# Designs tried in a protein design chat: VHH binders against o26223. Part 67

Target 1, 191 residues: o26223
Amino acid sequence: MKLLWTSQHIKVTVHIDGKVSKMDVLEAIKTRRSIRKYQDREVPEELIDKILDAAMCGPSAVDERPWHFIVVRNREMLEKIPEVHPYGAMVKDAPVAIIVCCDSSLEKIPGFWVQDCSIASQNILLAAHSLGLGAVWTGVYPLEDRVEGIRRLFSIPEHVIPFSVIPLGYPAENPGTRDLFDPDRIHLEKW
Short names: E, the ipSAE of ESMFold2; O, the ipSAE of OpenDDE; V2, 0.75 times the mean of E and O plus 0.25 times the DockQ between their complexes.

## First folded at step 3 (VHH)

Design p14 (framework vhh_gefurulimab)
Fold by ESMFold2-Fast, scan of step 3:
Parts: sequence; C-alpha cells; structure tokens
Structure p14 (fold): chain B 191 residues (1-191), chain A 124 residues (1-124)
Amino acid sequence: as target 1 above (191 residues)
Amino acid sequence: EVQLVESGGGLVKPGGSLRLSCAASGFTFSSYAAAWFRQAPGKEREFVSAIRSGGSTTYADSVKGRFTISRDNAKNSLYLQMNSLRAEDTAVYYCAADKYSGLRYSTPEKYDYWGQGTLVTVSS
C-alpha cells in the first residue's frame, strides 16, 4: 500500500510543482552529444514528423531545399547498414534511422547541397535531443563506397545522393557535457 | 471548397473484387499524401493504405498483397483496387489527404481532409 500511496503523492506533487521548462536553444546546442546506445523502445511517428519538420526548416542556398529523407524502421534493413557502412555498427541496435539524401535535380547552385544536407542533419540531431531522444550522424558522402552501398541497399536512384545515416532512439547512455570553447580560434577585425 | 468524394462501394461476394475511387477538389492534390481508412460497426477507424505525393505506398498487414493503392494527379483522383475480398473487409471506406510527408499515415487525427465514406459489404 505504501507504493500506491507514494505513487499518488508523486502525481499530486507534479501538479503542485507546475510546468517543467524544456531546454532553450543554447542549452540544447551545448548539451547535445552523439548517442550510440538506445533503449528497446519504439519512437512514435509523431516525434519523427517533428524532427523532419525541423530538418526542413534549415537555411538552404537560394532556397533550393534539395533534401529528401528515408525513414527506416525495418529491423532487417537496419541490420544490413553496417555491411555497407563500417562506422555504422550502432544502427542495427536503433529502433529507427533517417537517411538524409540530396535530389540533385533540385540543386540550383553547384556544390551547396552539401551544406544544405549538413544543416538538415544537424537540425535532426538538435530536434531529437530537444525531444528526449539520442542520435548520431554517421557520414556517407563523400565516401564513394558508402554512397554506393547505401544507394543499392535502399534502391536510391542515381540522381539522388545519400548524404548521412542518422540512427535515433531513446538514449541508453548519458555522456557528460564538453567544454569546447577555444578563444584562440577567434580573430578580431583581421587574421 | 476542399472536398474528397468516394465512390465505388457496394455488395460483393467473398473472393470478389471492387475498385474504390476518391475525387479531390479545391486543393493541389498532387502535393498531398493520400490514404484509405476503414471503419466497421462498433470499431475505431483503422488504416488500410497510403500513397505519398512522390508515389511510394504502404499497406496494413491485413490487406498487403490483396489491395493496391494508386493515384492519378491529372484527374485529382485516388484509387483502391481490392482483390480477394473477405467478410472482415466489410466497412465504410474513407479517403483522406495530408499536406505533408505522410509519416503519420496510420494516425487518423493527423489528416487534414476527409471524405464522407463509401460502404463495402462482403457477404455471400
């Protein structure tokens, strides 16, 4: 009965304590870490939708927005990714992965699709973190063997370039924050 | 005015076939993902099949291999070809459209627009 009373007391306390604030933008940026260990829990489609909405809100050169996304939940397909991506071993243990792609037919300025897809990838990582999920960016482009391997595995057409594979899920690890600020990399008025 | 209008429902025997149509008007259908849902008496609305703006399709396990979803953007129309019909396929079938990716394809509450429904009865 003490366990039932404790549970009821906790529920009442939560109502009295009020709303817990979520991370602000700077805190999210500073505390986001690459997460490679995931709980055996499904990520709801609604959270994936929010993450991809955020991905598409990134700035893009001349508003070309060349990104396309493949959402992979099929366990057999996730298990095949490490066969074509040497640093993607953690993907097989994730409940879901997002493949960020560039549709080259949408590119208006040569080469800027790399920056566009990098921005989309980072927004996926930040959005996932803000929603209580963990993720990691595993590089595909410009490594030709990985590009070709991912293309074949997911039947990606030749005019579309797979850029990154981002597994995500509820984190099963809690790495600490990093102190990365280096004032020696800041130059005032000139080099 | 935005509208989705279903047609093609009716009475069919087990093992038979039926083709449902959905006519869209009042919006740029080609930019929308579209789906079929069904509701049997006393049950909640359940997902049947979806097709994204780019043409990729997904199916509920209960209909996979028997039903085929397709679209004709020039005619602003969505179709569901139903083969090998079973008594448990009896339901009111609804057409739905969602402006975005269709990642929430199995969640009725996430669709922007809905049709009135068309009744499909599978009985001997």
Scores: ipSAE 0.000, ipTM 0.149, lowest interface PAE 15.5, mean pLDDT 84

Design p15 (framework vhh_gefurulimab)
Fold by ESMFold2-Fast, scan of step 3:
Structure p15 (fold): chain B 191 residues (1-191), chain A 124 residues (1-124)
Amino acid sequence: as target 1 above (191 residues)
Amino acid sequence: EVQLVESGGGLVKPGGSLRLSCAASGFTFSSYAAAWFRQAPGKEREFVSAIRSGGSTTYADSVKGRFTISRDNAKNSLYLQMNSLRAEDTAVYYCAAGRYTGFTYKSPSDYEYWGQGTLVTVSS
């Protein structure tokens, strides 16, 4: 039983605050960490635009792309999120948060919106990381109390479902990377 | 003090053109999204066009192909070139600037700073 390795990868060049960084896709995936501490520093509009563009490039079941996004910069609104999301305390300290939502009127295949919004959420995390930012996915769906709390707080219509809240900013922590490769979870040909 | 000051409004005949300008001061204009909104008598403020800090533009369907938004960050200025004007374009035009709100851009609540408005009248 032997795993084949390939060295083929895509290099990405990003310009941030006058600096140029290069990160290949595998490096971005492997080095992304959840970041919960942020610098007191505004995130430029252009970076949020790039992150949301990347979010919308995810694969979607029968190309339904049911995602909508709420960008929250208002400090008073960010401070209210922990009141309806008990494990979202870090959101109040972030300069900005993105709420990933599903518009059920855009759903073409039942139930796949969860996967679609998960893909969009992960793309936000990876794009933020590639641009020198830190972010963390805080879960909303499928917890009924959090879904309704976030819906009421942000005036989200009944046909739209809040899926995740992702605070982001320039990182004020560096947890390092982990080696999570476990060959016992890989089965060749059969279980 | 933060200020946005519009100019260039006036009376123009249908099919004519006008260029609106907005002068920004008291904040780092280049880091903000900027937009044009308009309000006709008895209506809410409606979105016309927006330009992001990086230069990407968005237009209301009613003005797409006729209006062009642009910015000059060195001069802290926003512009709206209005061509092929119609009677229904008659409104007070407002310059707005705000911290990023993503792709929303179309709600007045997306913008923190507002000008006082400039009247555009399209009539024979």
Scores: ipSAE 0.000, ipTM 0.177, lowest interface PAE 15.2, mean pLDDT 84

Design p16 (framework vhh_gefurulimab)
Fold by ESMFold2-Fast, scan of step 3:
Structure p16 (fold): chain B 191 residues (1-191), chain A 124 residues (1-124)
Amino acid sequence: as target 1 above (191 residues)
Amino acid sequence: EVQLVESGGGLVKPGGSLRLSCAASGFTFSSYAAAWFRQAPGKEREFVSAIRSGGSTTYADSVKGRFTISRDNAKNSLYLQMNSLRAEDTAVYYCAASKFPGWTYSEPKDYDYWGQGTLVTVSS
């Protein structure tokens, strides 16, 4: 793992196929879809660095920033994730996955780490989408069997809680349209 | 029924200008990316320009600086202002729309809706 943004730390050259297009924030939010099929293409370290930088920019309760991330590229390890995560079958076909974790020793307000890690997970999905990648959030917490399975598989310490597993890659699918705006769910001034 | 209808094509001399329009109906146009593609006789359909739902634009190198893409969501319309036209710009121009046109916006296969095309001929 290397950080892209500090000249004293990392200098990375990345080959990016085709043209790079910019996406505004509202477009990114509205067009992001869960992607479960990936091209057989490497995701450059530079793009993962950018995604993780975005993940760490999320707000957290009392600025506790309890998140830690495990980047998994090893095929053998990716292939073992479905054994402990029933809805993680697509992970074995992804070139890379990010495991979002909470370090409970960094928690200042009990319970808010769930919101913190949810924000980090969503930022990963949005950043991936804006960079031309596809990703999907597969849930780990609060399902005890999945939490312990992922913990054992990746040697995660007791004070660290695996929250989500997010496979990423260049998309090999384009899901259909979604129209989710529902004005009946908007209440003015009171319920 | 989803429709995209192009207009504004015609015969123009080299160095001239044309403005193409595309009228969208039957879907929420404002939520879609839209693009112009063109196809000359005996050639593959090629990317010209795209505009995202948020207004960000991209252009093929061959038209950058000469063509301008724009949209009017209130009128459900897409436009292409073509300046400094050349003989090699002669083609049938197609309007296209997609909720998610891939990450590059330049691949025909990633567009869901297509118009019937309008012919642009640049000659003396």
Scores: ipSAE 0.000, ipTM 0.111, lowest interface PAE 17.6, mean pLDDT 85

Design p17 (framework vhh_gefurulimab; at its last look DockQ between E and O 0.01; V2 from the best seeds 0.00; counts 0 for: pae E 22.4 > 2, placed apart)
Fold by ESMFold2, look of step 4:
Structure p17 (fold): chain B 191 residues (1-191), chain A 124 residues (1-124)
Amino acid sequence: as target 1 above (191 residues)
Amino acid sequence: EVQLVESGGGLVKPGGSLRLSCAASGFTFSSYAAAWFRQAPGKEREFVSAIRSGGSTTYADSVKGRFTISRDNAKNSLYLQMNSLRAEDTAVYYCAAQPYSGIKWTSESGYDYWGQGTLVTVSS
């Protein structure tokens, strides 16, 4: 086994007969792009497990962890999502989608579940990217017709709020990177 | 005394490559943001690329994907790897350092320390 310490940052991997560096977190954040075109290739369950593990590592208001996740692989169900989610057309072309939901019975601070589920959703995007997958966050909440449509389609109970639908798969496009840093958005000490 | 000294300029054909170096002395270079600016004949000095003390980088749109800025804090040195050079890259290239890492990466007014410049000529 060869233990690897890279000059980029401290990445420690243990391999037999090779070197493989993991993507560092800053690289993942800077290079992640919304991917809406996917290869006709299955996503292994092991990768979905890693992505959901990452989703649940996010902070939440008073540690309320209000999130639930529906993993959708059934082709017929994926094809129905665009009927209730007009900006989710690419979902029908994805091998898998994750629906991020809030269980309102777990909410401890009213209204902070939106931040909590947003954090979980972003972690899904970053983890997918780090694993060589592409994903996109398609908004459900706060659009009432989308919320009810998704709730009905997946038999989600009234106290559970679908927040986002995240299709993912091996990418079939490469949009490139963008330089979005805007120093006018930075305020030292006060506005 | 603070000193920034550029080197590595010269004549290169279009499509070629060149690596510029800047040696810093007289201040704690590792704590400074550093940048390359350039000035073509008859034009104002323009931003090329910057690297913060923490290592993050910014590039002018005209050089993205062709130029790579880097630093070696142990050697108090700043570098610019210039690939796929074009005639429009012909200029005097200046090394600059900013005492405060921050929001003025691309503005000439944010930089207090300047080198004398090194000439890069891209010509057939």
Scores: ipSAE 0.000, ipTM 0.080, lowest interface PAE 22.4, mean pLDDT 86
Fold by OpenDDE, look of step 4:
Order: C-alpha cells, then structure tokens, then sequence
Structure p17 (fold): chain B 191 residues (1-191), chain A 124 residues (1-124)
C-alpha cells in the first residue's frame, strides 16, 4: 500500500485579523525552511519578543544560559553585515536580524556554549516559522574572519563571541516542504 | 480546543466587591501568563492586571490597591478580586492568556487566547 504522501500545501493562512495561526511543534519542525527573500513589511516588536522568549527557553549545559541577542533594525547596519559575512547577502533585504552571541564569562563548562547557542538559534527559526515569518541561520562561528567582522561592526566585547546572524521577515518565497526522514541513518542498539 | 470562560460578573453598588473567575481548558495553563482586560461602553479595551507563570503581578494605575489578581494552577483558574468598586469600573471584563514571558504585559496583541467576557455593572 503506497502511502501517497499528498503534498498538502500547508497554506500558512496568515489570517488578516491579526490572529497568528499557531502551528503545533511537529508541524513547525517538519515544515520549516530557510527563507532568504522577504517582503517589504516591518516585523512587529511583539513577534520579535515572542521569538526571543522562545530562544531563551532552550536547555543549556549546567543551566549556564550564556546567550545574548542583538536585535538589528537599522537599515545601514543591516546593509553592512554582508560586507563582513559573504554568505549573508539576504540580511540587507530583511527588516530585522538577530545576532546570537555567547558571553564567555557565563560559561560554567568550557565548550558547551556552541550547543547552547545552537539550540537558541534553532528555537529562533522554529518560533519565527510558527509565527508566519521566514528566517535563515547564517553561521558566524567558528570562522574567524566572520567572528571578527561582526565583532568590530557591532562593537562586541572580546569576551563575547558572535555565533550566528539570523535575518527575519515575512516570506517572499515558498520553497515548499521536504521529507528528510532517512531510515538508513537509524541504528538499533549498535552501529 | 483552547477555552477561557469568565464568570462572576453582575450588578454591584459603589464601594462593593466582586470576584471574577476565569476557567482555562485545552492548554497547560500553569505555563502561561494571564491577564484581565476590560472594555467600557463606547471606550477602547484597556489593561487591568496581569500575572506571570512565576506569580509576579502588575496592575493598571486605575485599579492599583483595589484589585488583586491571583491564579490557581491546580484548578486552571484565574481570579480578579475587585474591592471598592466605582462607577467607572463598569465594563465587560475579559480573561486573556499567553505563553511568552517576554511579551509586554499591557499589550492586547501579546495575548493569544481570550474569553468571551463577563459584564460588571457598578451602579447605585
């Protein structure tokens, strides 16, 4: 029995009446895509607040919570980010970007901050998607040139490490959904 | 289905007291911030009080010292004790909830779930 996976176009019906249709967690995870094109539309502060709230809900090693967030809306600053981040071209077209950083002084165990900031970054992507926004994770760490570029651009202290730049906006593209399940990547009890 | 149902509204004399209740269902209420809003006839809806999941509270200046917000997570319920009621407190009172701790407490847009409201009339 060939389960015909009917590609149900999950029309994220952004109901005009301001009611953000909430996705369940599995739907958000499965349907999330990197979005690199954005509408010429501002993102309300309320949505950013929700996204940042979600970003801070992830676990961290020994509950160290080393993350900081820079919210960038200034057009001039957004346009400068691609100068130091060659794969961040889409940032100049976004109405807002979040820079995820680690404060090394908050680390309790060295090295786990990468996992912590990754979790925070992923939560940003999932939250954005569930709220009808598009986002993409552009990596900064561990590339030294990008780290130093972002640090200099935003006057980030030496003990703080920029980790990722995440532009956000209302999507101007629909790349569709993918089935990424691969049973060959699952091992039972042993490799 | 997520539901908020208000109760306890009615007619009261100036200086009197009422206790409003809001029953939540269909979600984990204990993880949500909750709030009371009110809308008087011919006026915009306004913030009254909010309580976070952790128990911290805030009040509008107009009700501070007279109203008390509280919650019972075991009962999935929100309460508003209203004392020293005034004519200007006459309104439909709405219960609201949101899961986001970073949301501005006084903003209607920050709340995803709303009840149908309960009418409070303060009249001599």
Amino acid sequence: as target 1 above (191 residues)
Amino acid sequence: EVQLVESGGGLVKPGGSLRLSCAASGFTFSSYAAAWFRQAPGKEREFVSAIRSGGSTTYADSVKGRFTISRDNAKNSLYLQMNSLRAEDTAVYYCAAQPYSGIKWTSESGYDYWGQGTLVTVSS
Scores: ipSAE 0.011, ipTM 0.327, lowest interface PAE 8.1, mean pLDDT 89
Fold by ESMFold2-Fast, scan of step 3:
Structure p17 (fold): chain B 191 residues (1-191), chain A 124 residues (1-124)
Amino acid sequence: as target 1 above (191 residues)
Amino acid sequence: EVQLVESGGGLVKPGGSLRLSCAASGFTFSSYAAAWFRQAPGKEREFVSAIRSGGSTTYADSVKGRFTISRDNAKNSLYLQMNSLRAEDTAVYYCAAQPYSGIKWTSESGYDYWGQGTLVTVSS
């Protein structure tokens, strides 16, 4: 149960740092930045559990929830990701990466798994940020060479599609927040 | 070379105490979940207690309140403090480790790295 997991995660937070995250949702959304440089410091698996719990809480088309996750903590495997993902060079320096996948056998409406997995990926980024970690989304789908490279590297079955690779860790960079609000992209009542 | 080496087993009287240790080498122990399992003569191996990399713990119902699991990452060591020992606690105790346990931290199948075991005998 999600409520049982939430209670366990609260206890784990006390055990790890004695910290309670006080970042509200709007602050988390507005201050999250892509982080590509990480401290040489392990991420407690309890924080990874909190992130994955959050990932699974996203809305999903017809509640199909097609996502599966691979947690990669093995240094040798992390070092192989850049070989099949040209823009994933930072992954080799991260203590952990999460691979977001779609199990196509769980798909109820064609094509919406892309949106579902995008939502799960964003929730991972926001959850990581709220827990004091940094992360970055790196694309896999729809690039065929990356999809097949990641599939072979992690023994992913043919009915499962790797969507994104998200390295995460404690940040070793501190980019400032951005003000991206653009009123010219807002139309009132009609285009 | 990955190794887990248990120590501290022995003969103890009912109601007594023992502290088991497990020394880890060949991997970054501090990032791993670790657990104690035991196997009594003629029985299947069963879960005793586990501790995750962030320090959260869980216990089998049969040992709750009597056993305490702990870790010392600076020493690459896992411990099990066993109090109020009973004859039914007689078993070979194994330490085990895995790099990420998820919900499988109480399941034997989740653990790849295992020690050779240390015998605990509780008798008069």
Scores: ipSAE 0.259, ipTM 0.693, lowest interface PAE 5.3, mean pLDDT 87
ESMFold2 (binder alone), look of step 4: mean pLDDT 84; pTM 0.853

Design p18 (framework vhh_gefurulimab)
Fold by ESMFold2-Fast, scan of step 3:
Structure p18 (fold): chain B 191 residues (1-191), chain A 124 residues (1-124)
Amino acid sequence: as target 1 above (191 residues)
Amino acid sequence: EVQLVESGGGLVKPGGSLRLSCAASGFTFSSYAAAWFRQAPGKEREFVSAIRSGGSTTYADSVKGRFTISRDNAKNSLYLQMNSLRAEDTAVYYCAAHRYAGFSLKTPDEYDYWGQGTLVTVSS
């Protein structure tokens, strides 16, 4: 039997600071932080598949789902990413990175692929956090040098656009949380 | 038409070996994770071993060190080499395939395709 959207028998358990707990959606959103330091531990393929499954569950404009993903575990390749991505220094220390790409041949609405890939990227970050992993979003598009650098490094075809690089692993840091709620940014019924 | 067809089951004495095969057709087998499950008389269907499209393997504790899962994508085939067989290994063995793990390769509900099963009897 294939379960399309959800399984009532699935339990999600997360490891936070070595502790095991269940995390609801709001808790996951509010406690997720960018993690740039990783333990020297491999991330199981099963967890990567769960994360990518979550990434593909995001909404997309006119259901175009233009995303493709490259999973990078090769140490030599991870070490080359900072050469073409100046703010990607932490990638070389991660056990794995996911490159979120857009296949432009799948795009139905011009320009909306950026929003689609942003949504997929955020789902990767939240899914990783919910599974006890840490990750950080690093931007590629629209910076032309980064786009072309990543394209050449991973032999990405001309019609495919690398959007983001997301290193992930078991966290080796625990950054503090912030109360980011600002009611002055909320306008009732009019600007 | 999607099919998974098991073969290689039979009667074997304790300590013996068997090699199970599963032939896949009607889908791109190389893109799927594949697994062996078994159901012993009077028991629920349980996980035995799985292999992902990339080649990584997972084993149930009860078979670790005795069974080896492998695949041949050119032949669209999955294998289970069973060594040091015990009476407790007596079961119908099922081949299964799915596109992704979802939450666990060990959960039968996550598998898209199933074979009909092949009987393995370990008895003197």
Scores: ipSAE 0.000, ipTM 0.130, lowest interface PAE 16.6, mean pLDDT 85

Design p19 (framework vhh_gefurulimab)
Fold by ESMFold2-Fast, scan of step 3:
Structure p19 (fold): chain B 191 residues (1-191), chain A 124 residues (1-124)
Amino acid sequence: as target 1 above (191 residues)
Amino acid sequence: EVQLVESGGGLVKPGGSLRLSCAASGFTFSSYAAAWFRQAPGKEREFVSAIRSGGSTTYADSVKGRFTISRDNAKNSLYLQMNSLRAEDTAVYYCAATKLYSGFTWSDKSYDYWGQGTLVTVSS
């Protein structure tokens, strides 16, 4: 244990010693990276619950909130995902994966469920990152072969559409940061 | 300093039982997967059994049903209960630990920390 000295501010000492890595929203957005290598550590159910709570807090078209989530921890099932998802090889090496789905019966405006599920997927990535986990979005929709493969593997009914598969765990890699700001893509008042 | 120290090895008769222990120190054992490997004279190092940080276990086909791996995180310890021992179980048994989620059940290269080994001899 390392403690930093402070003469009066016990709360500041606690924050400095134990909470220095806590990131704000802008830092989380800017430093989130796709993580495909994971430590051999169980992800506590409490952290998954926090991630899913964050996923459901996204905006949706006409507040339709069409998302459903499948949490996969079973090793045998995780190992079968790469068989139906060619770019999902890393999923078998993750302690857990979340499958983001759309229940089409909840859709109020045609087509906007794609945006709704994209928002939910991004919130999963950001929430995982903020909690010290790493994750990656592997695409399912709109690729028909992947949609049907995942549907069959997880017994997903026909009115529900699997959208993304997001493996996550404690990161075993650090790809560094990206500088993506491009002022040429910003137009003032007119194009 | 990181250490893994095995104990419990010895001479045992065929059909007998033996319990190996591994004491971990110098790292947060509860955050690591741990495994037992063995090496018989003149052979490659062979995977025996592994236990993930969360408690899920994997066994080599050669020991399935006879050996049981367990851990006690409060004591920073790993165990291998060996029953129905056979002459072919004779080997130096190694305790190993890794943070990697993948590869730990088939590749010794996936392990960061290793003990010095404890000899198990099954002979009449």
Scores: ipSAE 0.000, ipTM 0.094, lowest interface PAE 20.9, mean pLDDT 83

Design p2 (framework vhh_7aqx_2)
Fold by ESMFold2-Fast, scan of step 3:
Structure p2 (fold): chain B 191 residues (1-191), chain A 125 residues (1-125)
Amino acid sequence: as target 1 above (191 residues)
Amino acid sequence: QVQLQESGGGLVQAGGSLRLSCTTSGFTFSSYAFSWFRQAPGEEREFVGAISRSGGSTDYADSVKGRFTISRDNAKNTFYLQMNSLKTEDTAVYYCAADRYTGLTWKSESAYDYWGQGTQVTVSS
C-alpha cells in the first residue's frame, strides 16, 4: 500500500470537517441522485474512510454487523467488473468502487444480513453525496451469476456474499431534483 | 475533552538530536493513527512522519527519511518523533495530529481529527 499524496502538496487550511459545505440529513436524503458519470479525478482516501465509517454506523439485526467492504482503485480490476455485471458498465469509468459484502460467519439471525447490507449500502450513497461525491448502487445479490462472478474476480471466500458494487467519484452530471412525495401511498389508521 | 500536547521542542545545534513527545487525553489512544507535521516561516504546513494504529507501519517525508523515527507508547498515551542529524532546514513549528482512519491519506492535513498547538524547533548553524 502506497501513500497517495506527497508532503509537498499538503495545504494549510482552516480546520473544517471537509471541502464541501454541510447539508442536513433531510436535504441529503431528498437530493441524493444516482450518479453514473465521473470526473477524471481521484477521490482522496480520507473521504473513502469517512464513507466507510458512516456505512458501519448503520443498524443491524441483533447488532450482528455482518458487513465487510472491498475498496477497488485498480483500473484493470474496475474494467473487469462489467464482464460479470452487465448493468455495471459505468464502474470501469469510476476512480473507485466499494464492494459491500456479508460475512455469513457473523450472521446471528438468518436472512437479516440482506437488510443489514442494504442499510450499509444506502449509508455509503448518502455519505458520498454529503461529501460532494456521486455514487450509484449496482445490484449483485440475489443474482446468482453476478454473485459468483464478483466472488471469483475478487477472491472472495465461500462464506462471504458480495451484495452490491458502488462506484463513486466526483460527479460529471447533475440530473437535478425529483419530487417523489405521493400522499396517496399514506393510509391513516388502516388500509 | 480531547487534548494533544507537544513537548520537547527547543534550540539545538546542526548535527544534533531532539526528541518530541505528544501526550494525548480524552479518547482511546489505541484506536488512533498519529502523525507529525511541521511549518517553517513563510511555508505551508508539511507532513513529516506517521505511525499506524497498530504501530506496525510507519511512513516519512523524503526529506527526513533515515534521520527521523516516529514511535508510540500505548501505555503512556504518548507518541514521539526522534530527530537525528538535524539540519538548519528542519527549523519549524512541529505539530502532532491524530487520525482515526487509515494511513493512506496521512499526508493530507484535512484527514486529521485532532491537532496539537505546536512546538518550536530551531536548529542553529
Scores: ipSAE 0.000, ipTM 0.156, lowest interface PAE 16.4, mean pLDDT 84

Design p20 (framework vhh_gefurulimab)
Fold by ESMFold2-Fast, scan of step 3:
Structure p20 (fold): chain B 191 residues (1-191), chain A 124 residues (1-124)
Amino acid sequence: as target 1 above (191 residues)
Amino acid sequence: EVQLVESGGGLVKPGGSLRLSCAASGFTFSSYAAAWFRQAPGKEREFVSAIRSGGSTTYADSVKGRFTISRDNAKNSLYLQMNSLRAEDTAVYYCAAEKYGYTWKSQPSDYDYWGQGTLVTVSS
């Protein structure tokens, strides 16, 4: 069967620092970029609350929602993250970071917490972008040394697994958008 | 010297109202998160309500819709407006502060500074 889709645009008005912008969902997805350079500006708590609300709205296996979040604003703690995460150098320059964790006591179906926490992490990135912020996903799980390092640094109990560290702030870079559509990766009716 | 001093406790009849205050000194209150906990005789300290440095609030299910937490950073003060009081609300109420200004978790161990408490008694 051949299906032809026309564009679906859902406009969202974002209120941020007294300013408003309109960005549809597809535009947000397509224009989000990893941001590793941040302005020397604090991120309002209200924006972090909106981002975390969006993170918790993701689908999860059997609606288990095993995610927990640590919000880190303390400069000394942010400066220690690169010591346990070699690709997290940008974290020390961010005004805030969110650590996405899985509480294994909330897991209803074994192993799907990775997908659940990936969904939460991506929602953080998209929500941040829609609110005029920049963020980047730095991987923790499944690298055992990073998991142990982050757990020790933030006193995370053994039944909780740190999944990702996401620094965020007002962007101090603009890498532009990417055109990644590749029709050769689309197969009709069979591989 | 860091201090949190609660006031406003007292005896009130069921259905009545009280406003608790917490005066902070010796630290930059505006950058801290703050919370109210309570402890009834023979029980552990339980979470009542929290307010982050930016003003976001959380409430225990048992008080949601009846209690309102607020802060006045210019006066270094935290408040708890308690309406529709019940006998089960009888407890010593404690003010607590958290240095990162963001944690709003319900565990007493998450908080850095504590007041001495103020007694609230709801009885006829």
Scores: ipSAE 0.000, ipTM 0.153, lowest interface PAE 14.3, mean pLDDT 84

Design p21 (framework vhh_7nfr_2)
Fold by ESMFold2-Fast, scan of step 3:
Structure p21 (fold): chain B 191 residues (1-191), chain A 124 residues (1-124)
Amino acid sequence: as target 1 above (191 residues)
Amino acid sequence: QVQLQESGGGLVQPGGSLRLSCAASGFTFSSYAMSWVRQAPGEGREWVSSISRSGGSTYYADSVKGRFTIARDNVKNTLYLLMDSLKSDDTAVYYCAKGYSGFTWKSPDAFDIWGQGTQVTVSS
């Protein structure tokens, strides 16, 4: 990756995997796929910062913004995640993972933190995709064993709830695009 | 810059077969639904067939259903139309068309035509 700056206004050109990506929002949404195989390449901190900035820009109930994030790059810690999360086997092979958490002390409307953290998780997936990275959402909440397993692994306080674990990296697979539009699920005016 | 280049047309007798190809470049081919649209002399554009971006869903105009097969190769960025049991009424210039991202649509006005087309003439 390299950055190029101008004197009048900061104009950043990001080269991702040797190319500049110019994906609009609809294209990002439609072409994002779960990626579970990663290249042996580190993800720059600048890209993680951009992804987390996007995660925090999601709407939240009564603007409670209860999300907190743990960024895990330590190989030993990444290797322990599959022990407490059966569907997290791919995490040990990722260069980095983000754990999305809810700080319950920030919750203003009971129960809406689940929607808030879902929005943050989806924004992480979309932002990663737009930056040339692959990612996958692995569920933690509401499975009690996974919640407590992740909590113990990362010393998460009792008032904080781990919601999802999202490994990220440069993709080492390219699944085909999905055609998911189903007009039978759209009802005009009434059911 | 979107580029679509059709080929494979020609003169064929009624009941014959042809295979059309469309080479795509300048965009992420695997992200878009693709279609074939034809225009006969003195007529408007007629939608022929569409294929979803993954190739999992295909649609055909009633006039060609059972005779034509649409296919794609996302590794080669190529769209195909296999035409069997050709009739004189199939005589037209055939265009491949880029659809809206990810979705198929059955209207000739819902697709962008970028190429010059390939002429198919069915005549004895």
Scores: ipSAE 0.000, ipTM 0.070, lowest interface PAE 22.5, mean pLDDT 82

